VH-VL binders against a0flq6r38to208. Designs and how they scored, part 4

Target 1, 171 residues: a0flq6r38to208
Amino acid sequence: EARQFEDQHLIFSAPTSAGKSIVAELLSWKVASTGRKVLFVLPYISVAREKLHQIQRCWRRDDISVCGFIGPQASNPNEWLGAVCTIEKAASLTNRALSEDWFEEIGMIVVDEMHMVFDSSRGAHIEHMLSKVLLWNQSALEKVRIIGMSATIPELYRIGKWLDGAKVFEA

## First folded at step 4 (VH-VL)

Design a06 (framework fv_imvotamab_arm2)
Fold by ESMFold2-Fast, scan of step 4:
Structure a06 (fold): chain C 171 residues (1-171), chain A 120 residues (1-120), chain B 112 residues (1-112)
Amino acid sequence: as target 1 above (171 residues)
Amino acid sequence: EVQLVQSGAEVKKPGESLKISCKGSGYSFTGYWIGWVRQMPGKGLEWMGIIYPGDSDTRYSPSFQGQVTISADKSITTAYLQWSSLKASDTAMYYCARDSWLEYGLFDYWGQGTLVTVSS
Amino acid sequence: DIVMTQTPLSSPVTLGQPASISCRSSQSLVHSDGNTYLSWLQQRPGQPPRLLIYKISNRFSGVPDRFSGSGAGTDFTLKISRVEAEDVGVYYCMQATQFPYTFGGGTKVEIK
């Protein structure tokens, strides 16, 4: 029962709320503290930068390395447990994880503004990325957990169904 | 690659039961709906119903409600279409097709079809 | 149930000439999410149906650019700019805005 809540994909929906963000952050910290990788996916460079610095500050005490995949960068740390990405960069990083055989190291993917999956121009990147995660989970011993944060929309149940019966929390 | 492979052709008599299959591969089976479509000889396409294998949520066309049963076994990534008692009017080609929760009616991949012939 | 009506029933066309198929729904196909779930399928003789276009005008992967879709609300059109021999078959529109999903009656494209 308790274990079921810890292994399920989750979707949080609320009016703009720090509480929603804090829950995802605490769950992701738990995963990273076990030595598994966590990806944070955000729609815009500005909000991704803010999230990057916030997570770096929060995880510094535990010596957990957090890297940004937001735009072209001269260098990235080779060893990281947290990655803060824009949508397109997250999709690229996930593809690299499959190609370079380290997808199994990923424990969680946190998608902010999950409702953007319905956006015709950028939603395809989210859909393709998460579809690959769901396919991986079919045979994986330890699954990649998906945490979504979304605006309150009538279609949340559709995302829940698509994410293998994810548990949906509405404010 | 995504593939849907259906069971082979069937020749049956009226009153007999039948269960045909559609096996998915190359994708997360529980992340997509599987729809069933009938095409009677020389006729157009008819949507029969659809199932979400992750929780067995099933929707039927009113014309097929009570006429057939749609089911799925996610452990072997297979969907089924079943009749308790076949009628001559069930003679048709039956297709399965993959559908998305996010993009309704996409029907992006189709099985090769199962020909069912019901005659006395 | 939403009724889908296709015209013409048959479209004989000369190779290299354009073809146009119309589809009309008995009610608006705009979903509550703002999208219109109108698709076009091609069925070549002896083959299963193949997705050509989804959400009115989006070409599916691998579909040649000579195929285009347009329309809104209740009136939709599929156009083939230059018909090739491999385009022979029956074309269907389908709506997935509401259950049950419903198909048009089909339009047979033939070479004359």
Scores: ipSAE 0.012, ipTM 0.616, lowest interface PAE 8.6, mean pLDDT 86

Design a07 (framework fv_imvotamab_arm2)
Fold by ESMFold2-Fast, scan of step 4:
Structure a07 (fold): chain C 171 residues (1-171), chain A 120 residues (1-120), chain B 112 residues (1-112)
Amino acid sequence: as target 1 above (171 residues)
Amino acid sequence: EVQLVQSGAEVKKPGESLKISCKGSGYSFTSYWIGWVRQMPGKGLEWMGIIYPGDSDTRYSPSFQGQVTISADKSITTAYLQWSSLKASDTAMYYCARGSWLEYGLFDYWGQGTLVTVSS
Amino acid sequence: DIVMTQTPLSSPVTLGQPASISCRSSQSLVHSDGNTYLSWLQQRPGQPPRLLIYKISNRFSGVPDRFSGSGAGTDFTLKISRVEAEDVGVYYCMQATQFPYTFGGGTKVEIK
């Protein structure tokens, strides 16, 4: 069986953050509801904490466990379907998933501020993490879907091409 | 790790067809350009063209447009360079190189080269 | 097409001495996105090209710090601060600001 358009990587771009995340949240909920893991990657601790509480409220109604991997301390149980992470913690989690043989359980990675891949100090973590996902997808039976949310920048199309010709939505 | 492996040396006669290959491994094949570069004996490097395997977008340098065909097969992570009718002037070393979309025009990994000799 | 001109054609250097290679483009290499896509490649005898520097001055992974790039607009320089035996080869500048991508004519670095 061939994969359909609905399993394609997606990038959402708008001048403001209002509304960009709602589509990613709905798609991620659908993935988690099938029993596959979803990672949310955000650049700042404060924004990640707010996202963690928001997703926990929305998904707990469906008995879906969501954990935070934010800052230097780990405080959450290892059984979860949703993980809200800072960039470096997400990179660590994906490395752990590969070494501990549970990468196939991941269904989706949602990256906020995707344009930060061009940041020289932190962008390397995003690039290495997603490069591993793209390599995994090349031969995997169960693919990991990448959803990006980005500022509107001239280089946005290059991220789309790098993500296997991701569908780009610009407002 | 990332590797580009090219097909072996070829010895052909003028007028014959030829298809050489460049197989990528250790990375997402459809996330990068593959470029083809010619180096005639004792001469410098010259771009022939590039292909993005993800959608088969192919671009040729003007001097090579109509002279060669560049293609790729995603299912076996392999790019190709093809001649319908070889000329003695096609005698050269041919390299493939991987190109980045994030660092535009960064060709970071190169194949070992395929020597093509065309003589009668 | 953007024409890339390299000087000198050859640079015989005593081991441990510096080498300097110049590259001039027929047009500005500043892309519409603000970046300058000028790279330097090394080709050792009998080997494929190897990326040394990209975007004027950024060293590629594994490239020794004795290699440095500089320049802006249309004039660029590659410097090797202390030439070692393994540095023998031909060095090429390349632009990727505009398709078709083009190479300089090459500069041969050899030990005296």
Scores: ipSAE 0.672, ipTM 0.867, lowest interface PAE 1.7, mean pLDDT 90

Design a08 (framework fv_imvotamab_arm2)
Fold by ESMFold2-Fast, scan of step 4:
Structure a08 (fold): chain C 171 residues (1-171), chain A 120 residues (1-120), chain B 112 residues (1-112)
Amino acid sequence: as target 1 above (171 residues)
Amino acid sequence: EVQLVQSGAEVKKPGESLKISCKGSGYSFTSYWIGWVRQMPGKGLEWMGIIYPGDSDTRYSPSFQGQVTISADKSITTAYLQWSSLKASDTAMYYCARHSWLEYGLFDYWGQGTLVTVSS
Amino acid sequence: DIVMTQTPLSSPVTLGQPASISCRSSQSLVHSDGNTYLSWLQQRPGQPPRLLIYKISNRFSGVPDRFSGSGAGTDFTLKISRVEAEDVGVYYCMQATQFPYTFGGGTKVEIK
């Protein structure tokens, strides 16, 4: 069936960030517009804060709620369709979704700077989170789609293989 | 070399508690799920459940939910299978196995097994 | 639960002759990602299971080329082209397409 390809994981890689972010934003908006949750995962508080404001502006006209999970104890409005998170907060939020039985509501996870999975300190959180998504997808009626954005690195093929069928777009 | 090494054989009486172990080595322990499989004497294989050691997220087969507890201690790269009160029907060989999504989507490496005998 | 049915229960074969094992699932094993998570395991007497074949037809590292897997949807076959003494054991099919993961009942391959 054609839907098999629609749920395929994607990785975008380019020497500069120009263009690759726009594709992920468009795909994520489409998912959110169907009423499913989208998580944006970014490495640093400052970058996540900028992304939060950008997505809030873009999705405002459609009345789509976007919340930040960035600070130490940033509190939880439960009615959101977009979540902009730092790495550790995203891992925590997805664990919570599994334990509270609302992981089904997540349609997409967008991971910026995906190559940070190789970082010893913080890469483990990305690895843990995505491994759980891959296991969830085995039996899920509606899959969680993983979209990665990465610097062009020699080990990019490893990330593609690890995500079990991810399409890699290098420019 | 990827290895899963299980604890030795156990002989127990009904009503006793038991905890058996599975120690992983030669790979990133927190990057893979660990599954438990039961094989009763002369019978086939039954999937019991799996655990993700990085945060102890655990999934059970409906037949084993509430019958056993699966846990892990990532500081010593060890997963556990535990009974609060053993029954004679728990007599079986118990295997642990590593769950890999990278290419196989399945259990690629298996422990040697732990024989549990429950009788008076 | 997906029920996995294996035939035959036992397969006595003469050394050097082929052996064929069938596995049938109660529903399609095609995952939404396009993969079919159907595997074959070998268990030699007194030993733990060993992965032979994954995703229907792919041989795991170190598995001899006399082993081959085929099939689609709900009907799968494991074939040993020329049975050797070391191939004696019980063979299981397994699905990991949906929870709970389930195994076939096993097929015993032995020399006659």
Scores: ipSAE 0.006, ipTM 0.488, lowest interface PAE 14.5, mean pLDDT 83

Design a09 (framework fv_imvotamab_arm2)
Fold by ESMFold2-Fast, scan of step 4:
Structure a09 (fold): chain C 171 residues (1-171), chain A 120 residues (1-120), chain B 112 residues (1-112)
Amino acid sequence: as target 1 above (171 residues)
Amino acid sequence: EVQLVQSGAEVKKPGESLKISCKGSGYSFTSYWIGWVRQMPGKGLEWMGIIYPGDSDTRYSPSFQGQVTISADKSITTAYLQWSSLKASDTAMYYCARLSWLEYGLFDYWGQGTLVTVSS
Amino acid sequence: DIVMTQTPLSSPVTLGQPASISCRSSQSLVHSDGNTYLSWLQQRPGQPPRLLIYKISNRFSGVPDRFSGSGAGTDFTLKISRVEAEDVGVYYCMQATQFPYTFGGGTKVEIK
């Protein structure tokens, strides 16, 4: 039994996106393969659309359903294990999961460009969403893991400390 | 709704020990620092120290170093302020307050206060 | 320690008139991250402190727009554009740029 590793929040920091995204994708696939939902949160529609197609391609072979929550016409079968979202859509989906009582089905939230939490206009959505996850985890038997991918910035320690003992990896 | 609820008023004699509490609810307790503030009767506010409950990282103001102990029990979302031996000069109102992680310096929510009276 | 000095010690005001409180720090409050961690608190009689303003000029949630903060460097001001009966209390500035965090001595706002 290795339950403890599943509860740790992780932050990956590197000058390039490629190295940190691979680890997050492997961890996400493992969570989805156990039947729990995974959310991917990205800052821009174009980047989110690329990630959606990539994850759909990779996970289709294992018959894992992946939906996009990117624009006004987000795809909707209710039977998904992967969701690729823009920041505002992820915050909305997380609130919906709490109000409709399926938040417990979420196993992992992957936040790309997590340093955007310091952006006042969009950072509030990331902060509010992750604060709700951290509050949920306080009493939940099976926690939601937060995986952050960030540029290397001096304030990275603040994010790590806020995410309740998150491990920080710098490449 | 974020709340910090403090323990009730205490009346003690010099030399006695005391431990007062501050219970957080409505947020992730281990994700925010908690500070303790003293207000002597008719006087202003003084920082005593702060604690991060997630790892018990604790920092004291120099004037309170060695005078009190700050601790937290994350299993019951409660922070503590403790004296091993009270003095009459410890008579004061004691407040706890939450520090926002995103905005260092934003002490956004405050407890109702615990009045401690130390007299012979 | 950074010393915070408030003036005046007491400010009797007529209802509906403005009030102004000054706060001066013994050294610059600009943090290495570029932010200035200067806040204003209100303490009504018999109540705990309440956050009004943070990072010089940002109003906390639920704080009326008659409260405004301004300043830079070492000189900061809290203004109440038109004082209401509920504004009676002691106002404190505080800095969290350097630990130990420190408070001003307080300014008592009272209705004449």
Scores: ipSAE 0.011, ipTM 0.553, lowest interface PAE 9.3, mean pLDDT 84

Design a10 (framework fv_imvotamab_arm2)
Fold by ESMFold2-Fast, scan of step 4:
Structure a10 (fold): chain C 171 residues (1-171), chain A 120 residues (1-120), chain B 112 residues (1-112)
Amino acid sequence: as target 1 above (171 residues)
Amino acid sequence: EVQLVQSGAEVKKPGESLKISCKGSGYSFTSYWIGWVRQMPGKGLEWMGIIYPGDSDTRYSPSFQGQVTISADKSITTAYLQWSSLKASDTAMYYCARDTWLEYGLFDYWGQGTLVTVSS
Amino acid sequence: DIVMTQTPLSSPVTLGQPASISCRSSQSLVHSDGNTYLSWLQQRPGQPPRLLIYKISNRFSGVPDRFSGSGAGTDFTLKISRVEAEDVGVYYCMQATQFPYTFGGGTKVEIK
């Protein structure tokens, strides 16, 4: 039961972004503390910058390195366990992880505004990135866990089904 | 890349049982639907039903409910279409196709088809 | 069940000329989520169907620009701006707004 729960992808839906992000941040800190990489995916540069500073402050005591992949100036730092990314940069970083043979080091991807997967313009980047994660997990000994944070929408269960039967929590 | 590979052609007599297969590769099998479509010789496409292998949720067209059984084995990434007792009217090409929870009816990848011939 | 009606049954067309296929549904195809799940598929002789267009007007990857979809509610159109030899085949509309999914009867595009 507990083992099954820990293996499942999770989706959180709540009226406030702060409330739903706290749980994801705690889970991601636990993953990073084991030496595995965590990616945070956010839709806009301003929101990503704020999240970057927040995570850096929270993880400073544990000497966990957190880097930003935000906007056109983002570059790959060699030694980090936390990455805060915009959508397109996260997709690029994930592709790079596959080509450079370090995808196995990723333990968790946290996607804010997960409902944007239904967006015709930017949703394709989220879909392609997470499809690669789901395919990787099919044969991987240690899986990459997907945590989604979303607005409350009637279609949220569809994202859960697409994410290999992810557990959905509302409020 | 994404592929759906179906089992080979079958020649059967009325009353015989049959189970044909559709094997998925190159994607997360338990994250997508597999639909079955029939095409009788010289006729159009008919949607038979669909299965979500993640939890075996299965939906049938009323015309095929009780006539066939759709199932899946996620351990070998394979979906099945089965008849307990074939009829001559089951003679057709049968296709499997992938569908998604994100875009209903996308049917973005198709199997090559399995020809089933049922004759006395 | 939603009934999908296609016209014409066949469309003989001269190479380089346009072709137009109509699809009408017995009820609105607008899903409760606001999307219209109307797709167009192409089937070449001896081949499985191939997705051309989804959600009325979105071309699937690899589909040439000469294919376009339009429509709303219950009336939909597939247009081929300049028919090429490789376009010979049968075209089907399909609705996935509700179960069961249903296909139109098909339109055969032929070179005259």
Scores: ipSAE 0.682, ipTM 0.870, lowest interface PAE 1.6, mean pLDDT 90

Design a11 (framework fv_imvotamab_arm2)
Fold by ESMFold2-Fast, scan of step 4:
Structure a11 (fold): chain C 171 residues (1-171), chain A 120 residues (1-120), chain B 112 residues (1-112)
Amino acid sequence: as target 1 above (171 residues)
Amino acid sequence: EVQLVQSGAEVKKPGESLKISCKGSGYSFTSYWIGWVRQMPGKGLEWMGIIYPGDSDTRYSPSFQGQVTISADKSITTAYLQWSSLKASDTAMYYCARDRWLEYGLFDYWGQGTLVTVSS
Amino acid sequence: DIVMTQTPLSSPVTLGQPASISCRSSQSLVHSDGNTYLSWLQQRPGQPPRLLIYKISNRFSGVPDRFSGSGAGTDFTLKISRVEAEDVGVYYCMQATQFPYTFGGGTKVEIK
């Protein structure tokens, strides 16, 4: 049967957004349910820890394993389909995926606070990580889809062209 | 690692055509802009124009519109700067630089430069 | 075109002392989106330019904290708190607020 979702990258933004991640969560669950890995990238340990607990609870019913890559005590079991990471840990994990030859198992990367790519020293890690994803996608048999969640900012349109013509949903 | 590698030095006569290159590697070439900057001997930097290789969207400085052509071949991750007829005043170092964002001017990586000398 | 004027043309500085470079634009660099797209570039002898600072005051990755940028509207400053031997070169301001992008004339920093 025909593939129902496109490989096109997406950015979600709303003026009254208070962490509305429902669409990203549904899309990521769909990817994980097909056996491909999903990474969630968040800026702070406290936010990432809360997100980890939320995703584990939501995906438990479908027996989908979700692991945290948040702090020094984060374990790295190989048997997971969901990974909730801080920015630096996500960059490390994607580098490991390339060096250990399992990057093709990744179906989606969800980046929270995507607008940090413009105005943060940590935004350099996001740019480097996603730049590698975009490079991988040029020749990959199975592409990695990027989903961004962002505050509504005037510069958001710049990300659209950078992410290979990503669709920007700005309410 | 991200790299921009430019073609070698050129020595030409007025009226000759020339095409110099800038090859990108280590990143998604079609996702970033490539700008061209001229530096005449002993002088400052001049912005010539910019291209988005993914769709060949090209924008020129008015001073260089019609004087040069900027193009890109995404199949070999290479951008080009071309003259149909060189002048002695085209003698300069030419740099390519990667611009991260649309209308931002964040030139984060630069080529080593191509020296073009035009003399009779 | 927006004209970018840099002063001084040359700044001989004693090693370990501060250096300051000024950049003035012929019109406001505030973009319609509220941001100011002013960058500073360093060009060491025989090398291509290198990005130091973007959006007035943001240091690019790997740039030492002795470099700082400030300013607003039409008047901008790049400061080097303690000049080191490796800082010798020409510094350029650049605006990307309006097409075409334009550069300042450059300021040469030398150790005296």
Scores: ipSAE 0.448, ipTM 0.816, lowest interface PAE 3.5, mean pLDDT 88

Design a12 (framework fv_imvotamab_arm2)
Fold by ESMFold2-Fast, scan of step 4:
Structure a12 (fold): chain C 171 residues (1-171), chain A 120 residues (1-120), chain B 112 residues (1-112)
Amino acid sequence: as target 1 above (171 residues)
Amino acid sequence: EVQLVQSGAEVKKPGESLKISCKGSGYSFTSYWIGWVRQMPGKGLEWMGIIYPGDSDTRYSPSFQGQVTISADKSITTAYLQWSSLKASDTAMYYCARDPWLEYGLFDYWGQGTLVTVSS
Amino acid sequence: DIVMTQTPLSSPVTLGQPASISCRSSQSLVHSDGNTYLSWLQQRPGQPPRLLIYKISNRFSGVPDRFSGSGAGTDFTLKISRVEAEDVGVYYCMQATQFPYTFGGGTKVEIK
């Protein structure tokens, strides 16, 4: 039931990307349809570009604006409801949202390859970004929801505990 | 070793079509943008547009929108710049350049250039 | 479009002396991600452009330390501490903060 997933952080784990993102996409569409911003965070430029075009196609009929923060494209934060970002760009955008006082407009952050939190080279960006979300949520009236997509790893439930007891789904 | 190798010089007449190429090697071609820059004889640099070969997303400078088409074939790691009908004002050196925007913020490696001469 | 203006248009310099090139943008080059995408390119006679400096002040790999960049917002400077014969060429500033990317008009560095 859709209602059982309201306001809880979620982690989805599967051996392949096929099908595991559809729930996150539906939940994200619901958030964006209420006028709140959704960030999609992906590890590689090529994967982020594919995701950008996929989400734009899916959300176009509902007139929901989706922009990429992937390469040489700059976007006005007030002109989009969906943002598809690479890891470093998402971290920068989140920092900017705090400094420019529009962090409250963010309703959801979807992180692909969540297990990269343990990656020594890029995991720090994910960890710092999500730590700021968790800190914001402690006092915010309208919370930011975290949705993680991950490979099946032994540390998956530890990530769930770190994300305020996120619900973990394994396939 | 990152390399961008462009096609050879072209001599054309006004009204003719042309397609020039830029072949990338030594890196993941589908992970970086390829931009095209024009330099008219004795003049400065003008940005024409850029393409992401992984999905062929293409952005044009307003000055070049409708004048040229940028495309890419990722199976042979090659980007293209093409004109349906050349004008004498298209006479210039054309450069392709790789854009790792996340790291450097602009073009880090450049092709050797393709000289296009359009005259009657 | 962001307009990039360079001064001087031509800089005749004695070998071993310093050279300074200025670049001004018509609006701030600070991107929404917090970075400033202002770069300097060198074009030697008959050669394609070469990246020298990126994000205001960072030297690209292989670029001699006599080249340095500085600036913020809308005003930027490229300095060559001791001009060598191989530094002859045209220098361009470029912004990649927003589409369309735009270049300065170029500054020709010549040995007198």
Scores: ipSAE 0.000, ipTM 0.493, lowest interface PAE 14.0, mean pLDDT 83

Design a13 (framework fv_imvotamab_arm2)
Fold by ESMFold2-Fast, scan of step 4:
Structure a13 (fold): chain C 171 residues (1-171), chain A 120 residues (1-120), chain B 112 residues (1-112)
Amino acid sequence: as target 1 above (171 residues)
Amino acid sequence: EVQLVQSGAEVKKPGESLKISCKGSGYSFTSYWIGWVRQMPGKGLEWMGIIYPGDSDTRYSPSFQGQVTISADKSITTAYLQWSSLKASDTAMYYCARDKWLEYGLFDYWGQGTLVTVSS
Amino acid sequence: DIVMTQTPLSSPVTLGQPASISCRSSQSLVHSDGNTYLSWLQQRPGQPPRLLIYKISNRFSGVPDRFSGSGAGTDFTLKISRVEAEDVGVYYCMQATQFPYTFGGGTKVEIK
């Protein structure tokens, strides 16, 4: 189960998004409720806006602030615990976290459509961002957990090994 | 910055054992495979094998299986190439290179090479 | 093993002129995932190899745009649009679609 993999990176794969995102959303809510930041990374503006609305609704009861980094508008990083981002905005935000010394506040990064890491144009942003997370985790006392949601593809085992031996769940 | 730093040149006699190293820095060592490539003097490149340091999953070229041992110690971010008994035909430059995925061949960073000379 | 054959063995080129290197594989390099793991490496005299192109046509970071790769299946080409002095060296194609990974024999690019 999820509890036995507290600090392990996880990848969930299914033919559709139905069901696979529920576990990631529960785990991310737990992280945010402890006061650590959670980033949701999605490939398209429309999908990211829908996810932003969903997460804001789910987390509002606990007074957890969730901001969107989707368009030109952005929030102060110290004002939120949840960030819903497009790929390029997530990469930018994590770079800012490193330069402004608040990267340790990040507890989890949830990457939707993880298989896009194989896309040469946008995949480079995912790769660079997650490579920085993996390097950070080598010496960090409290690690950043990576949760991937992916299409069912033959290369999932490669992504798992790349993510420091992430556990892969295929439905 | 990402670097792969290899051990220094070696001069050995036939029958001697040898272990050369490749130390990675500036990246998550257990997120990449480390491949070994041989280049005999004046000749082209030959792939010897590759290892995933996270679990020591190792794949050898059939030509090198049983001839060398590839290993890694993730606690010191170092990969190794080892011979139990060297032959004169092992005289070559040996390179390590990192590869992101199994069966991908994205050798984006290379070590400077270790020259191994085996002669009487 | 997949055999990689490069032509020509040597390519004397006048500065500023184009150079073209061909690489042919003994069988298709299309992986079961639909990708083709064909790379091009440059080795300058006395230096380790350097990645130029991966997955047929993708230029690696920092590689000048005068380098381009093309091809499909079993037939691949590396082109240098305008050869510069620093391009002198040996160029290798490499396949990683199947174990063992295999290299072409190399093509020496030199200034005439």
Scores: ipSAE 0.006, ipTM 0.625, lowest interface PAE 9.2, mean pLDDT 86

